# Ledger of designs, part 22: miniprotein binders against q96jn8r1131to1294

Target 1, 164 residues: q96jn8r1131to1294
Amino acid sequence: TLEFLENHGKNILLSNGNRTATRVASYNQGIVVINQPLVPQLLVQVRIDFLNRQWTSSLVLGVITCAPERLNFPASACALKRAAWLLRGRGVFHNGLKICEKFGPNLDTCPEGTILGLRLDSSGGLHLHVNGVDQGVAVPDVPQPCHALVDLYGQCEQVTIVNP

## First folded at step 12 (miniprotein)

Design yh2
Fold by OpenDDE base, fold request of step 13:
Structure yh2 (fold): chain B 164 residues (1-164), chain A 82 residues (1-82)
Amino acid sequence: as target 1 above (164 residues)
Amino acid sequence: SPEEIIEEIKKLIEEAIYLAMKGDKTKAVELLQKALDLVNKLGDTEFQKAVDDALKAIDKGDPWYAELILDQALELAEEKSE
């Protein structure tokens, strides 16, 4: 069963069998990691449940290759320095470096109810799914094992893991 | 000391990003300008550039990217001070 790990950002409260993450304070400290590593053809999806328009920006999706259960999470995914690939807005970042300027739809403008997915293909390509539509390869070669990461950042205050 | 200055810069940056995330670009910029003044005391041209880039990011409505830039700059500055 896909769940968020108990090791998470300081402002996160888990509920619904650890399938729902809610950021209950400020705009940050909202990183969560999904328990099962991404393996080829496993589609991991989260639904944006609630957006708080008080803040700017929105969630960050990504993957990490370090051991998530022992990770000391920074306040924001932007501070992940190692073995991190992040999708935010329309950009793709690797260890703090922007590696793609325009990819897929703008994550900052995804409305509530949007279902976002991550999937590895057999070649190690990381795919973004939006409402069930494969947007293509965001990252061409991701080391395995890796774990899906969601940073409930800015407007994004709640997400829930949903089954395909 | 450089370490003390960096800590003060860090506080200003934190507040600036907070304000930027709240949509108050003007105040965010003001705080980053104060941070820049302190950066100038360090004589760290790379850090200075980072602040300038962050200011641009905030102006464009992208505080996340500003935070990224500033976080990296702070880390480098801290390393230099060690």
Scores: ipSAE 0.884, ipTM 0.943, lowest interface PAE 0.5, mean pLDDT 96
Fold by OpenDDE base, fold request of step 13:
Structure yh2 (fold): chain B 164 residues (1-164), chain A 82 residues (1-82)
Amino acid sequence: as target 1 above (164 residues)
Amino acid sequence: SPEEIIEEIKKLIEEAIYLAMKGDKTKAVELLQKALDLVNKLGDTEFQKAVDDALKAIDKGDPWYAELILDQALELAEEKSE
């Protein structure tokens, strides 16, 4: 069963059998990690449940290759300096460096109800899925094992893991 | 001391990003300008460039990217002061 790990950002409250994450304060401290590592052809999806228009920006998706159970999460995914690939806006970042400027739809403008997915292909390519549509390879070669990460940042205050 | 200046810069950055995230670009820029003044006292040209880039990011409506830039710069500055 896919769930968010108990090790999470300070402003996160887990519910619904740890399948729902809610950021209950401020705009940050909202990082969560999905318990099962990504393996080839496993599609992990989250639904944007609630957006708070008080804030700008929105969620960050990504993967980490370090052990998530012991990770001391920074206030924002942007401070993940190692073993991290992030998708935010239309950009792709690796260890704090922008490696792609324009990829897929703008995550900052995805409305409530949008279902976002991550999947590794057989060659280690990380794919982004949006509402069930494969947007292509965001990162061509991701080390395994890796875990899907969601940063409930800015407007994004609640997400829920959903099955494909 | 450099450590004290960096701590003050850190506080300004945190507040600036918070305000930028609330959509108050004007006040965020004002605070980062104050931070820039302090950075200039340190004589850290790399940090100065980072603040300039962060200001541009905020202007473009991307406080997340500004936060990224400033976080990296602050970390480097702290290392230099140790």
Scores: ipSAE 0.884, ipTM 0.944, lowest interface PAE 0.5, mean pLDDT 96
Fold by ESMFold2, look of step 12:
Order: C-alpha cells, then sequence, then structure tokens
Structure yh2 (fold): chain B 164 residues (1-164), chain A 82 residues (1-82)
C-alpha cells in the first residue's frame, strides 16, 4: 500500500496509517515522500485537505531519484540540488533551476479538496493530474527509479494519499 | 571573519523569508537590505545579484523563489569560506 515514508520533514506528523501528512509548525520542514517508486502503471494521488491562507505560496510536487529512506531533507524543497524535479506554481524546476515557465495550472490556486496526481508514462515522462485530468508531460524523461515527493509548504498544511 | 559574516547573513535570510511567508514584505525587505550590506563586505558580486533578485521576487509575492535564489547563493558562499 502507498504510504508516506517515516523519513520526512521535521514539522510533519503522519496519521491515518501513514497516508495523511500534517505540517504542525511554521511554513516549512514539510517534505514527505511516497514509499514506493513510480512505475508507468502507478498513479500516485494526494488530496489537499487543509490550507492556511495566512501563509504565502503553497505546496510543491515532484520526484527525487536518490534513495529517500535515509536522505537528510532540507527545510524546503527549493534546496534540493541533486536529482529532483519539482512542480511549483506554474513552474517546473530541476535541481534548483527553472526549466519551464508555465506548465499546467498554478498550483498555488488549487483549493482544498483538489486531488493532485503524479505518474510516469511509458517513455519516462512525468505527468501531472489535477482532479483526474492529465495536464500533459511536465518532464520528458525522468530517470528511474524515482519517488513522488510533496512539500507541505506555506498554505498547504495537510494532504492525504487517495486511490485513483 | 568571513564565516561569521556568512552566519549572520544566513540568519537574516531565514528570518526575512519567514516574514515574507507571513505576508510582511516591509520587514522582509528590511532584513534582506541588512543582509545585502553584509554581502557587500564579502565582496561577492554573485551573492549581491542574488539578493537583488530575491528582493524582486518578494516584491512580486514569490518568497519561495526568493528562498531558492538565496539558498543557492548562500551554499556557494559557504563553499568559498571552507
Amino acid sequence: as target 1 above (164 residues)
Amino acid sequence: SPEEIIEEIKKLIEEAIYLAMKGDKTKAVELLQKALDLVNKLGDTEFQKAVDDALKAIDKGDPWYAELILDQALELAEEKSE
């Protein structure tokens, strides 16, 4: 079963059989990783459960290709400089560099209840899904194995893994 | 020492990003301007540009991007001082 790894940001509490992640302090230290690597048949989905509008900016989605079980996560996903591809706002970032200005919707505008998904296609392309709708290829060739990552950043204080 | 200056810059940046995340652009800008004064003492032109770019990002309401820029610049400055 899909769960968030026990190795996560310092401000995260896991609940609901490790399928729900809550950021319980500040705006950062909220990185969580899905316990199984992405494969083409797997759609990893999280629902935004709670947003705190007192903060600026919201969650980051992405993938990492380094082994996540013992990784020392930074305070914020923006500091991931090795083997990371991130979707934030409308931008796509690779190892701290913006590689696409506009992809998909602005993630900062997604309300509570939005279901966000990540999957690989048969060519290794990373797809974003929003409420079941494929937004296309964000990253054309992601090295495998990779793991889905969520940074409960800013407004985003709780997400839950949901079935497709 | 350069290491002590870099540590002060790091603390100012962390507080500035926190304030920007809470929506207090005015105080965030004040702290980054103090950080820029310290960066000027280092003579690090790339870091100076990074602080200027981060100030623009905060003004546009994008503290996440400001944090990204400043984290990269701080990491490079720390590598030079080691």
Scores: ipSAE 0.841, ipTM 0.919, lowest interface PAE 0.6, mean pLDDT 93
Fold by ESMFold2, fold request of step 13:
Structure yh2 (fold): chain B 164 residues (1-164), chain A 82 residues (1-82)
Amino acid sequence: as target 1 above (164 residues)
Amino acid sequence: SPEEIIEEIKKLIEEAIYLAMKGDKTKAVELLQKALDLVNKLGDTEFQKAVDDALKAIDKGDPWYAELILDQALELAEEKSE
């Protein structure tokens, strides 16, 4: 079963059998990682449960290719400079460098109830799904193994892993 | 020392991003201007450019991108001082 790893950002509380992550303080320290690597046929989905509009910006999605169990997470995903690909707003970032200006919808405008998904295709392309709709290839060739990552940043205070 | 100046810059940046995340652009800009004054003491023109770009990102309502820029610049500055 898909769960968030116990190794997570300092402001995260896991619940619901480790399928729900809540950021309980501040705007950051909210990185969580899915416990199984992405493989073809695996669609990892999270639902946005709660947004706090007091903060600016919202969640970040992505993947990391280093082993996540003992990784020392930075305060924010933007500081991941090695082995990371991130989707934020409409941008795609690789190790701190913007590699695409506009991909998919603006994640900062996704309301509560939005279901966001990540999967690899057979070529190692990373796909974003929004409410079941494939947005295409965000990153064409992600090394494997990789793990899905969510940063409960800014407005995003809770997400839950949901089955497809 | 450069290390002490960099640590103070780091604290100012962290507070500035927190304030920008709360919607207090004015106070965030004030703290980044103080950080810029310290960056000028280092003579680090790349870091100066990064602070200017981060100020622009905050003005556009994008503190996440400001944080990305400043984190990268701070790490490079720390490497130069070693």
Scores: ipSAE 0.843, ipTM 0.923, lowest interface PAE 0.6, mean pLDDT 93
Fold by OpenDDE base, fold request of step 13:
Structure yh2 (fold): chain B 164 residues (1-164), chain A 82 residues (1-82)
Amino acid sequence: as target 1 above (164 residues)
Amino acid sequence: SPEEIIEEIKKLIEEAIYLAMKGDKTKAVELLQKALDLVNKLGDTEFQKAVDDALKAIDKGDPWYAELILDQALELAEEKSE
């Protein structure tokens, strides 16, 4: 069963069998990681449950290739120093470097109810899914094993893992 | 000391990003300008450029990217001070 790991950002409260993550303070310290590593043909999806419009920006999606159980999470995904591929806004980042300027819809403007998915293809390409629609390969040849990461950042205060 | 200056810069950056995230661009810019003044004391041209780029990001309404830039610059500056 897919769920968020107990090792998470300081402002996160897990509920619903660890399938729901809620950021209960500020705009940051909201990183969560899904327990099972991404493998080809596994679609991991989260639904944006609540947005708090007092903040700007929104969630960051991505993958990490380090062991998440022992990871000391920074306050924001932007500070992940290694082994991180991030999807934010319309950009794709690798270890702090933008590797794609415009990809898919703007994650900062996704409304509540939006379902965002990550999936590895057989070639190791990381796909973004938005409401069930494959947006294409965001990151080619992602190292495995890797874990899906969600940073409940800015407006995004709650997400829930949902089944495909 | 450079380390003390960097710590002060760090505090200004944190507050600036917070305010930017709240949508207060004006105050965020003011704080980053103060940070820039301190950066100038370090003589770190890379850090200076980072602050300038972050200011542009804030102006464009992208505090996350500003945070990214500043975090990287801060890390480099800390390494240089050690």
Scores: ipSAE 0.882, ipTM 0.943, lowest interface PAE 0.5, mean pLDDT 96
Fold by ESMFold2, fold request of step 13:
Structure yh2 (fold): chain B 164 residues (1-164), chain A 82 residues (1-82)
Amino acid sequence: as target 1 above (164 residues)
Amino acid sequence: SPEEIIEEIKKLIEEAIYLAMKGDKTKAVELLQKALDLVNKLGDTEFQKAVDDALKAIDKGDPWYAELILDQALELAEEKSE
């Protein structure tokens, strides 16, 4: 079953059988990783459960291709300079470099209840889903294995893994 | 010492981003200006540009991008001092 790894950001509390992640302090230290690597028919989905409007910006969604079980996570996903592809706002970032200005909806505007999904297609393309709707290929050539990552950043204080 | 200056810059940047994330742009800008004064003492023109770009990002309401810029600049500055 899909769970968040016990190795996570320092401000995360896991609950609900490790399917719910809550950031319990500050705006950062909120990186979580899904325990199974993405494969073409696996859709990893998380629901935004709680947004705190006192912060600026919201969650970051993405993948990492290094082994996550013992990785030392930075305070914020923006500091992932190796083996990372991130979706933030409408931007796509690879190892700290913006590689696309506009992809999909602006993630900073997703309200509570939004279900965000990640999957690989048969060509290794990374797809974003928003409330069940495929937004297309964000990244055309993600190496495998890779793991889905969520940074509970800024406004985003709680997400839950949900089944498709 | 360059290492002590870089550590002070890092503390200022961390607090500035925290304040920008809470919506206090004015205080965040004040702290980044102090960081810029210290960066000027290092004579690191790439770091100077990074702080200027981060200030613009904060002005546009994008502290996440400011953090991205400044994290990269700090890492490069730390590597140069090793």
Scores: ipSAE 0.831, ipTM 0.916, lowest interface PAE 0.6, mean pLDDT 93

Design yh4
Fold by OpenDDE base, fold request of step 13:
Structure yh4 (fold): chain B 164 residues (1-164), chain A 82 residues (1-82)
Amino acid sequence: as target 1 above (164 residues)
Amino acid sequence: SPEEIIEEIKKLIEEAIYLAMKGDKTKAVELLQKALDLVNKLGDTEFQKAVDDALKAIDKGDPWFAELILDEALELAEEKSE
């Protein structure tokens, strides 16, 4: 069963058997990691449940290759400088460097109810799914094992893991 | 000391990003300008460039990217001060 790990950002409250993450304060400290590592053909999806429009920006999706159980999470995913690939807005970042300028829809403008998915293909390519539609390869070769990461940032204050 | 200056810069950055995230570009820019003044005391041209780039990001309505830039610059500056 896919769940968020108990090791999470300081402003996160988990519920629904750790399948729902809610950021209960400020705009940051909202990083969560999914328990099971991504393996080829596994589609991990989260639904944006609630947006708080007092903030700008929105969630960050990504993967990390370090051990998430012992990770000391920074306040924002932008501070992840080691073994991190992030999807934010329309950009893809690796350890703080933009590796793709325009990819997929703008994550900052995804409305509530949007279902976002991550999937590794057989070649190690990381795919983004939006409402069930494969947007293509965001990262061509991701080291394995890796874990899906969601940063409940800015407007995004609640997400839930959903089944494909 | 350089470490003390960096801590003050850090506080200004944190507040600036917070305000930018609230949509207050003007106040965010003001705080980053104060940070830039302190950076100038360090003589760190890389950090100076980072603040300039962050200011541009804030102006374009991208506080997350500004935060990214400033976080990296702050980390590098802290390393230099040790």
Scores: ipSAE 0.871, ipTM 0.937, lowest interface PAE 0.5, mean pLDDT 96
Fold by ESMFold2, fold request of step 13:
Structure yh4 (fold): chain B 164 residues (1-164), chain A 82 residues (1-82)
Amino acid sequence: as target 1 above (164 residues)
Amino acid sequence: SPEEIIEEIKKLIEEAIYLAMKGDKTKAVELLQKALDLVNKLGDTEFQKAVDDALKAIDKGDPWFAELILDEALELAEEKSE
Protein backbone atom coordinates (compact mmCIF):
# COMPACT_ATOMS: atom_id res chain seq x y z
CA THR B 1 0.00 0.00 0.00
CA LEU B 2 1.05 3.59 -0.54
CA GLU B 3 2.94 5.15 2.36
CA PHE B 4 5.32 8.04 2.95
CA LEU B 5 8.93 6.90 3.11
CA GLU B 6 10.66 6.88 6.49
CA ASN B 7 13.32 9.03 4.82
CA HIS B 8 11.75 12.49 5.00
CA GLY B 9 12.30 16.11 6.02
CA LYS B 10 13.55 16.71 9.56
CA ASN B 11 10.38 18.47 10.74
CA ILE B 12 8.03 15.65 9.66
CA LEU B 13 6.24 13.24 11.98
CA LEU B 14 4.61 10.24 10.27
CA SER B 15 1.43 8.69 11.66
CA ASN B 16 -1.64 6.70 10.56
CA GLY B 17 0.46 3.80 9.26
CA ASN B 18 2.83 6.26 7.54
CA ARG B 19 -0.06 7.59 5.45
CA THR B 20 -0.22 10.94 7.31
CA ALA B 21 2.62 13.46 7.42
CA THR B 22 2.63 16.40 9.83
CA ARG B 23 5.16 19.25 9.89
CA VAL B 24 5.76 19.86 13.58
CA ALA B 25 8.09 22.89 13.46
CA SER B 26 8.92 26.01 11.48
CA TYR B 27 7.88 26.48 7.82
CA ASN B 28 10.26 24.05 6.10
CA GLN B 29 12.08 20.70 6.42
CA GLY B 30 8.81 19.15 5.31
CA ILE B 31 9.65 17.02 2.23
CA VAL B 32 7.95 13.61 2.05
CA VAL B 33 8.09 11.00 -0.73
CA ILE B 34 5.64 8.26 -1.68
CA ASN B 35 7.19 4.80 -1.24
CA GLN B 36 6.21 3.37 -4.67
CA PRO B 37 7.34 4.79 -8.00
CA LEU B 38 4.64 6.19 -10.25
CA VAL B 39 3.40 3.84 -12.97
CA PRO B 40 0.74 4.75 -15.55
CA GLN B 41 -2.02 2.92 -13.62
CA LEU B 42 -1.18 4.50 -10.26
CA LEU B 43 -2.89 7.66 -9.03
CA VAL B 44 -1.21 9.03 -5.90
CA GLN B 45 -3.57 11.30 -3.97
CA VAL B 46 -3.09 13.37 -0.83
CA ARG B 47 -5.66 15.39 1.10
CA ILE B 48 -4.72 18.74 2.63
CA ASP B 49 -5.66 18.20 6.29
CA PHE B 50 -4.40 21.32 8.03
CA LEU B 51 -3.28 24.78 6.93
CA ASN B 52 -1.70 27.30 9.31
CA ARG B 53 -2.43 30.78 7.93
CA GLN B 54 0.39 32.33 10.04
CA TRP B 55 2.83 31.31 7.28
CA THR B 56 3.13 32.48 3.67
CA SER B 57 2.87 30.08 0.66
CA SER B 58 1.67 26.51 0.76
CA LEU B 59 2.60 22.97 -0.29
CA VAL B 60 4.66 21.99 -3.29
CA LEU B 61 3.92 18.85 -5.32
CA GLY B 62 6.27 17.09 -7.66
CA VAL B 63 8.32 14.11 -8.74
CA ILE B 64 11.94 13.11 -8.34
CA THR B 65 13.76 10.64 -10.59
CA CYS B 66 16.62 9.75 -8.25
CA ALA B 67 16.43 7.00 -5.62
CA PRO B 68 14.69 8.57 -2.62
CA GLU B 69 15.69 6.08 0.10
CA ARG B 70 19.24 7.43 0.46
CA LEU B 71 18.69 11.06 -0.56
CA ASN B 72 19.55 13.86 1.86
CA PHE B 73 16.60 16.20 1.42
CA PRO B 74 17.20 19.96 1.39
CA ALA B 75 15.27 22.21 3.73
CA SER B 76 12.88 23.23 0.93
CA ALA B 77 11.90 21.69 -2.40
CA CYS B 78 13.05 24.85 -4.21
CA ALA B 79 16.61 23.63 -3.57
CA LEU B 80 16.07 20.44 -5.61
CA LYS B 81 18.28 21.38 -8.57
CA ARG B 82 18.59 17.94 -10.14
CA ALA B 83 16.14 15.21 -11.14
CA ALA B 84 13.05 17.15 -9.99
CA TRP B 85 9.88 18.62 -11.43
CA LEU B 86 7.77 20.73 -9.07
CA LEU B 87 4.30 22.24 -9.08
CA ARG B 88 4.12 25.32 -6.86
CA GLY B 89 1.39 27.96 -6.92
CA ARG B 90 0.49 27.93 -10.61
CA GLY B 91 4.10 27.43 -11.70
CA VAL B 92 5.88 24.35 -12.98
CA PHE B 93 9.59 24.14 -12.21
CA HIS B 94 12.33 21.83 -13.47
CA ASN B 95 15.55 21.78 -11.45
CA GLY B 96 15.04 25.35 -10.22
CA LEU B 97 13.84 26.80 -13.54
CA LYS B 98 10.26 27.91 -14.08
CA ILE B 99 9.09 26.15 -17.26
CA CYS B 100 5.40 27.10 -17.08
CA GLU B 101 3.85 30.14 -15.43
CA LYS B 102 0.22 29.03 -15.34
CA PHE B 103 -0.83 25.41 -14.99
CA GLY B 104 -3.91 24.26 -13.11
CA PRO B 105 -5.26 26.08 -10.08
CA ASN B 106 -3.09 28.10 -7.70
CA LEU B 107 -1.99 25.50 -5.12
CA ASP B 108 -1.47 28.30 -2.57
CA THR B 109 -5.25 28.85 -2.53
CA CYS B 110 -6.36 25.22 -2.10
CA PRO B 111 -8.33 24.95 1.16
CA GLU B 112 -8.26 22.19 3.77
CA GLY B 113 -10.01 19.13 2.35
CA THR B 114 -8.63 19.56 -1.17
CA ILE B 115 -7.49 16.24 -2.66
CA LEU B 116 -4.46 16.60 -4.97
CA GLY B 117 -3.33 13.79 -7.23
CA LEU B 118 -0.35 12.92 -9.41
CA ARG B 119 -0.16 10.27 -12.11
CA LEU B 120 1.76 9.46 -15.28
CA ASP B 121 -0.10 8.96 -18.55
CA SER B 122 0.90 6.31 -21.11
CA SER B 123 3.39 8.74 -22.71
CA GLY B 124 5.12 9.60 -19.41
CA GLY B 125 3.24 12.87 -19.06
CA LEU B 126 2.69 14.03 -15.48
CA HIS B 127 -0.94 14.89 -14.69
CA LEU B 128 -2.31 16.90 -11.78
CA HIS B 129 -5.75 15.99 -10.40
CA VAL B 130 -7.70 18.37 -8.16
CA ASN B 131 -10.66 16.91 -6.28
CA GLY B 132 -10.84 14.11 -8.83
CA VAL B 133 -10.65 16.36 -11.90
CA ASP B 134 -7.70 15.90 -14.28
CA GLN B 135 -6.02 19.27 -14.92
CA GLY B 136 -4.05 17.94 -17.89
CA VAL B 137 -0.36 17.40 -18.54
CA ALA B 138 1.96 19.48 -16.36
CA VAL B 139 5.17 17.88 -17.68
CA PRO B 140 5.13 16.02 -21.03
CA ASP B 141 7.78 13.33 -20.58
CA VAL B 142 9.01 12.48 -17.09
CA PRO B 143 11.76 9.84 -16.92
CA GLN B 144 10.91 6.64 -15.08
CA PRO B 145 11.25 5.49 -12.40
CA CYS B 146 10.04 8.55 -10.52
CA HIS B 147 8.47 9.08 -7.10
CA ALA B 148 5.76 11.52 -6.07
CA LEU B 149 6.94 14.15 -3.60
CA VAL B 150 5.13 16.59 -1.33
CA ASP B 151 6.80 19.48 0.46
CA LEU B 152 4.71 20.47 3.48
CA TYR B 153 5.83 24.06 3.10
CA GLY B 154 4.56 27.27 4.68
CA GLN B 155 0.86 27.03 5.48
CA CYS B 156 0.60 23.31 4.81
CA GLU B 157 1.20 21.41 8.04
CA GLN B 158 -0.56 18.07 7.41
CA VAL B 159 -1.47 15.85 4.47
CA THR B 160 -2.84 12.31 4.27
CA ILE B 161 -2.56 9.75 1.46
CA VAL B 162 -6.07 8.81 0.31
CA ASN B 163 -7.34 6.14 -2.07
CA PRO B 164 -8.68 7.22 -5.46
CA SER A 1 37.99 35.70 4.69
CA PRO A 2 35.59 35.20 1.76
CA GLU A 3 34.38 31.97 3.40
CA GLU A 4 33.51 33.83 6.62
CA ILE A 5 31.70 36.56 4.67
CA ILE A 6 29.71 33.95 2.70
CA GLU A 7 28.75 32.20 5.96
CA GLU A 8 27.45 35.49 7.39
CA ILE A 9 25.50 36.16 4.17
CA LYS A 10 23.98 32.68 4.48
CA LYS A 11 22.83 33.38 8.06
CA LEU A 12 21.28 36.69 7.01
CA ILE A 13 19.49 35.07 4.06
CA GLU A 14 18.11 32.22 6.19
CA GLU A 15 16.80 34.64 8.81
CA ALA A 16 15.38 36.96 6.14
CA ILE A 17 13.43 34.15 4.45
CA TYR A 18 12.12 32.96 7.83
CA LEU A 19 10.88 36.49 8.62
CA ALA A 20 9.31 36.86 5.16
CA MET A 21 7.55 33.50 5.64
CA LYS A 22 6.12 34.85 8.92
CA GLY A 23 4.92 38.01 7.14
CA ASP A 24 7.63 40.31 8.59
CA LYS A 25 8.42 41.76 5.16
CA THR A 26 10.05 44.96 6.49
CA LYS A 27 12.55 43.11 8.70
CA ALA A 28 13.25 40.56 5.94
CA VAL A 29 14.15 43.40 3.57
CA GLU A 30 16.44 44.98 6.20
CA LEU A 31 18.37 41.71 6.58
CA LEU A 32 18.68 41.21 2.81
CA GLN A 33 20.01 44.78 2.49
CA LYS A 34 22.68 43.86 5.06
CA ALA A 35 23.39 40.72 3.04
CA LEU A 36 23.68 42.87 -0.09
CA ASP A 37 26.28 45.11 1.64
CA LEU A 38 28.38 42.00 2.33
CA VAL A 39 27.89 40.67 -1.21
CA ASN A 40 29.11 44.05 -2.51
CA LYS A 41 32.35 43.58 -0.50
CA LEU A 42 32.86 40.24 -2.29
CA GLY A 43 32.49 42.00 -5.66
CA ASP A 44 30.20 39.22 -6.94
CA THR A 45 27.94 40.91 -9.50
CA GLU A 46 25.84 37.80 -10.15
CA PHE A 47 25.14 37.47 -6.42
CA GLN A 48 24.32 41.21 -6.24
CA LYS A 49 21.69 40.76 -8.99
CA ALA A 50 20.28 37.68 -7.24
CA VAL A 51 19.79 39.60 -3.98
CA ASP A 52 18.08 42.44 -5.86
CA ASP A 53 15.77 39.95 -7.61
CA ALA A 54 15.01 38.25 -4.28
CA LEU A 55 14.13 41.63 -2.74
CA LYS A 56 11.65 42.15 -5.60
CA ALA A 57 10.18 38.69 -5.01
CA ILE A 58 9.71 39.41 -1.29
CA ASP A 59 8.12 42.76 -2.13
CA LYS A 60 5.62 40.89 -4.35
CA GLY A 61 4.88 38.47 -1.48
CA ASP A 62 6.75 35.49 -2.93
CA PRO A 63 9.37 34.36 -0.40
CA TRP A 64 9.43 30.85 -1.95
CA PHE A 65 10.75 32.30 -5.21
CA ALA A 66 13.16 34.53 -3.27
CA GLU A 67 14.46 31.41 -1.52
CA LEU A 68 14.87 29.66 -4.90
CA ILE A 69 16.90 32.58 -6.31
CA LEU A 70 19.09 32.98 -3.22
CA ASP A 71 19.76 29.24 -2.80
CA GLU A 72 21.17 29.10 -6.34
CA ALA A 73 23.24 32.26 -5.84
CA LEU A 74 24.63 31.09 -2.50
CA GLU A 75 25.55 27.68 -3.92
CA LEU A 76 27.44 29.32 -6.80
CA ALA A 77 29.22 31.71 -4.42
CA GLU A 78 30.30 28.79 -2.19
CA GLU A 79 31.68 26.93 -5.23
CA LYS A 80 33.73 30.04 -6.25
CA SER A 81 35.28 30.38 -2.76
CA GLU A 82 36.42 26.70 -2.72
Scores: ipSAE 0.838, ipTM 0.915, lowest interface PAE 0.6, mean pLDDT 93
Fold by OpenDDE base, fold request of step 13:
Structure yh4 (fold): chain B 164 residues (1-164), chain A 82 residues (1-82)
Amino acid sequence: as target 1 above (164 residues)
Amino acid sequence: SPEEIIEEIKKLIEEAIYLAMKGDKTKAVELLQKALDLVNKLGDTEFQKAVDDALKAIDKGDPWFAELILDEALELAEEKSE
């Protein structure tokens, strides 16, 4: 069963069998990691449940290759400088460096109800799925094992892991 | 001391990003300008550039990217001060 790990950002409250993450304070400290590592053809998906328009920006998706159980999470995913690939807006970042300018739809403008997915292909390519549509390879070669990460940032205050 | 200055800068940055995230771009910029003044006291050219870049990011409505830039700059500055 896919769940968020108990090791998470300070402002996160887990519920629904750890399948729902809610950021209950401020705009940050909202990083969560999915328990099971990504393996080829496994599609992990989260639904944006609530957006708080008080804030700007929105969630960050990504993967990390370090051990998530012991990770000391920074306040924001932007501070992940090691073994981290992040998708935010339309950009792709690796260890703090932008490696792709325009990819897929703008995550900052995804409305509530949007289902976002991550999937590794057999070649190690990380795919972004939006509402069931494969947007293509965001990161061509991701080391394994890796874990899917969601940063409930800015507007994004709640997400839930959903089955395909 | 440099460490104390960096701590002040850090606080200003945190507040600036917070305000930017709430949509108060003007105040965010003001705080970053104050941070820049402190950075100048450090004589850290790289940090100065980072603040300038962050200011541009804030102006473009991208506080996340500003935070990214400033986080890295702070980390580097702290390392230099250790």
Scores: ipSAE 0.874, ipTM 0.937, lowest interface PAE 0.5, mean pLDDT 96
Fold by ESMFold2, fold request of step 13:
Structure yh4 (fold): chain B 164 residues (1-164), chain A 82 residues (1-82)
Amino acid sequence: as target 1 above (164 residues)
Amino acid sequence: SPEEIIEEIKKLIEEAIYLAMKGDKTKAVELLQKALDLVNKLGDTEFQKAVDDALKAIDKGDPWFAELILDEALELAEEKSE
């Protein structure tokens, strides 16, 4: 029931009932958004299907609180300057500012097959899951409604939504 | 004009980040140094600092962070020229 939204980065091709996103050109223009807002008890998970090691850096995860259906996505998630919280590498970023230097594992080192998850807790805290293991609260109080976002950046050329 | 200089800086930055993403740090640094020369013509100390910080990020192999720094700086420079 979870799908990637048809409004996405221009280098994305959706397949597998809109549950798989592939970046088909360059290193950027790969932002995708999950079609349902996060609510407590909803765990959104994606599997890293394909990494192209010719590029540097890898995917970015996050949430946006603006309505995603009409949003003009920038080329890269780093340019989201409002209504966004991002997890990249080990950093947590809010609207272009690094607010945490070290949270969870380094996402740039996650191999193909890694399953990455996002969920809200009952207090609005954003949790990262890695291969089913809760890494704790990345962001303590995310406004709702918000949608999970993946930027298929750099090495990351394909992800698939998977069930918990 | 400042607007023409900013547009040229933007093109240099985009190409530099692309090259850094491909692993060509040497060429990326060369293009950012050219961008810095143009930023010096603007007299924008904050933008100069941003380019220096982006060069450090490129040297450390972190073009995503360099892109983040430079996108913010470019946006601010565009606002100042309007």
Scores: ipSAE 0.840, ipTM 0.917, lowest interface PAE 0.6, mean pLDDT 93
Fold by ESMFold2, fold request of step 13:
Structure yh4 (fold): chain B 164 residues (1-164), chain A 82 residues (1-82)
Amino acid sequence: as target 1 above (164 residues)
Amino acid sequence: SPEEIIEEIKKLIEEAIYLAMKGDKTKAVELLQKALDLVNKLGDTEFQKAVDDALKAIDKGDPWFAELILDEALELAEEKSE
């Protein structure tokens, strides 16, 4: 089954059979990774369970191609400068560089209950889904294997893996 | 030493980003301006530009992007001092 890996950010507590991640302190140290690599038939979805409006900015979504089980995660996904593609706000970032200014909705405005999905297409294109609706190709050719990543950053304090 | 100055800059940046994330732009800017004074002592033009760009990002309400900019600048400065 899909679970968050036990290797995660320092401020994360896992629950619900490792399908729910909660950030229990501060605004950062909240990186979690899905235990199975993305494949074209697999849609990985998380629901935003809890937002704390005390903070600014919200979650980051993305993929990494490094082996995640023993990777030393930085405090924030913005520091992933190798083998990472990130969706944040309205932007798409590759290794710290913004490669697209406006893709999909502004993730900082997604309310509690929003279901966000990541999927590869047959060409290795990374798709974002929002509440079941495909937003198109965010990144055209992601190397495989890659793993879905969520950074419970800022306002985002809890997400849960859900079935499609 | 440059290493001690860089460690102080790092602490100021971390606190500034925390305050910006809490919505306290005024205090975040004050701390980054203190960091800029220390960066000026290093004579690091790229780091100076990074702090200016991060201040703009904070003003626009984007502390995540400010953190992105400053993290890269700090890593480059640490490599130069080693």
Scores: ipSAE 0.828, ipTM 0.910, lowest interface PAE 0.7, mean pLDDT 93
Fold by OpenDDE base, fold request of step 13:
Structure yh4 (fold): chain B 164 residues (1-164), chain A 82 residues (1-82)
Amino acid sequence: as target 1 above (164 residues)
Amino acid sequence: SPEEIIEEIKKLIEEAIYLAMKGDKTKAVELLQKALDLVNKLGDTEFQKAVDDALKAIDKGDPWFAELILDEALELAEEKSE
């Protein structure tokens, strides 16, 4: 069963059997990690449940290769400078460096109800899925094991893990 | 001391990003300009460039990227002050 780990950002409240994450304060401190590591062909998906328009920007998706259970999460995913690949807006970032400028739809403008997914292919490529549609390889070779990460940042105040 | 200056810069950055995230670009820029003045006192050209880049990011409506830039710069500055 896919669920968010109890080790999460300080402003996160988990509910619904740890499948729903809600950021209950400010715009940050909202990082959550999915319990099961990504393995080839496993599709992990989250739905954007609620957007708070008083903030700018939105959620960040990504993967980390460190042990998430012991990770001291920073206030924002942008501070993850090691073993982290992030999808934000239309950009792809690796350890704080922008490695792709334009990829897939703009995550900052995804409306409530949008379902976002991450999947590794057989070659280690990380794919982004949007509403069930494979957008292609965002990162060509991701080390394994790795865990899917969601940063409830800015406008994004609630997400829920959903089945493929 | 450099450590005290960096602490002041850190506070300004945190507040600036908060305001930028609320959409108040003007006030965010004002605070980062104050931070830049303090950075200049440190004589850290790399940190100075980072603040300039962050200002551009905020102007473009991308406070997340500004935060990313400033987080790295602040970390490096803290290491230099040790």
Scores: ipSAE 0.874, ipTM 0.938, lowest interface PAE 0.5, mean pLDDT 96

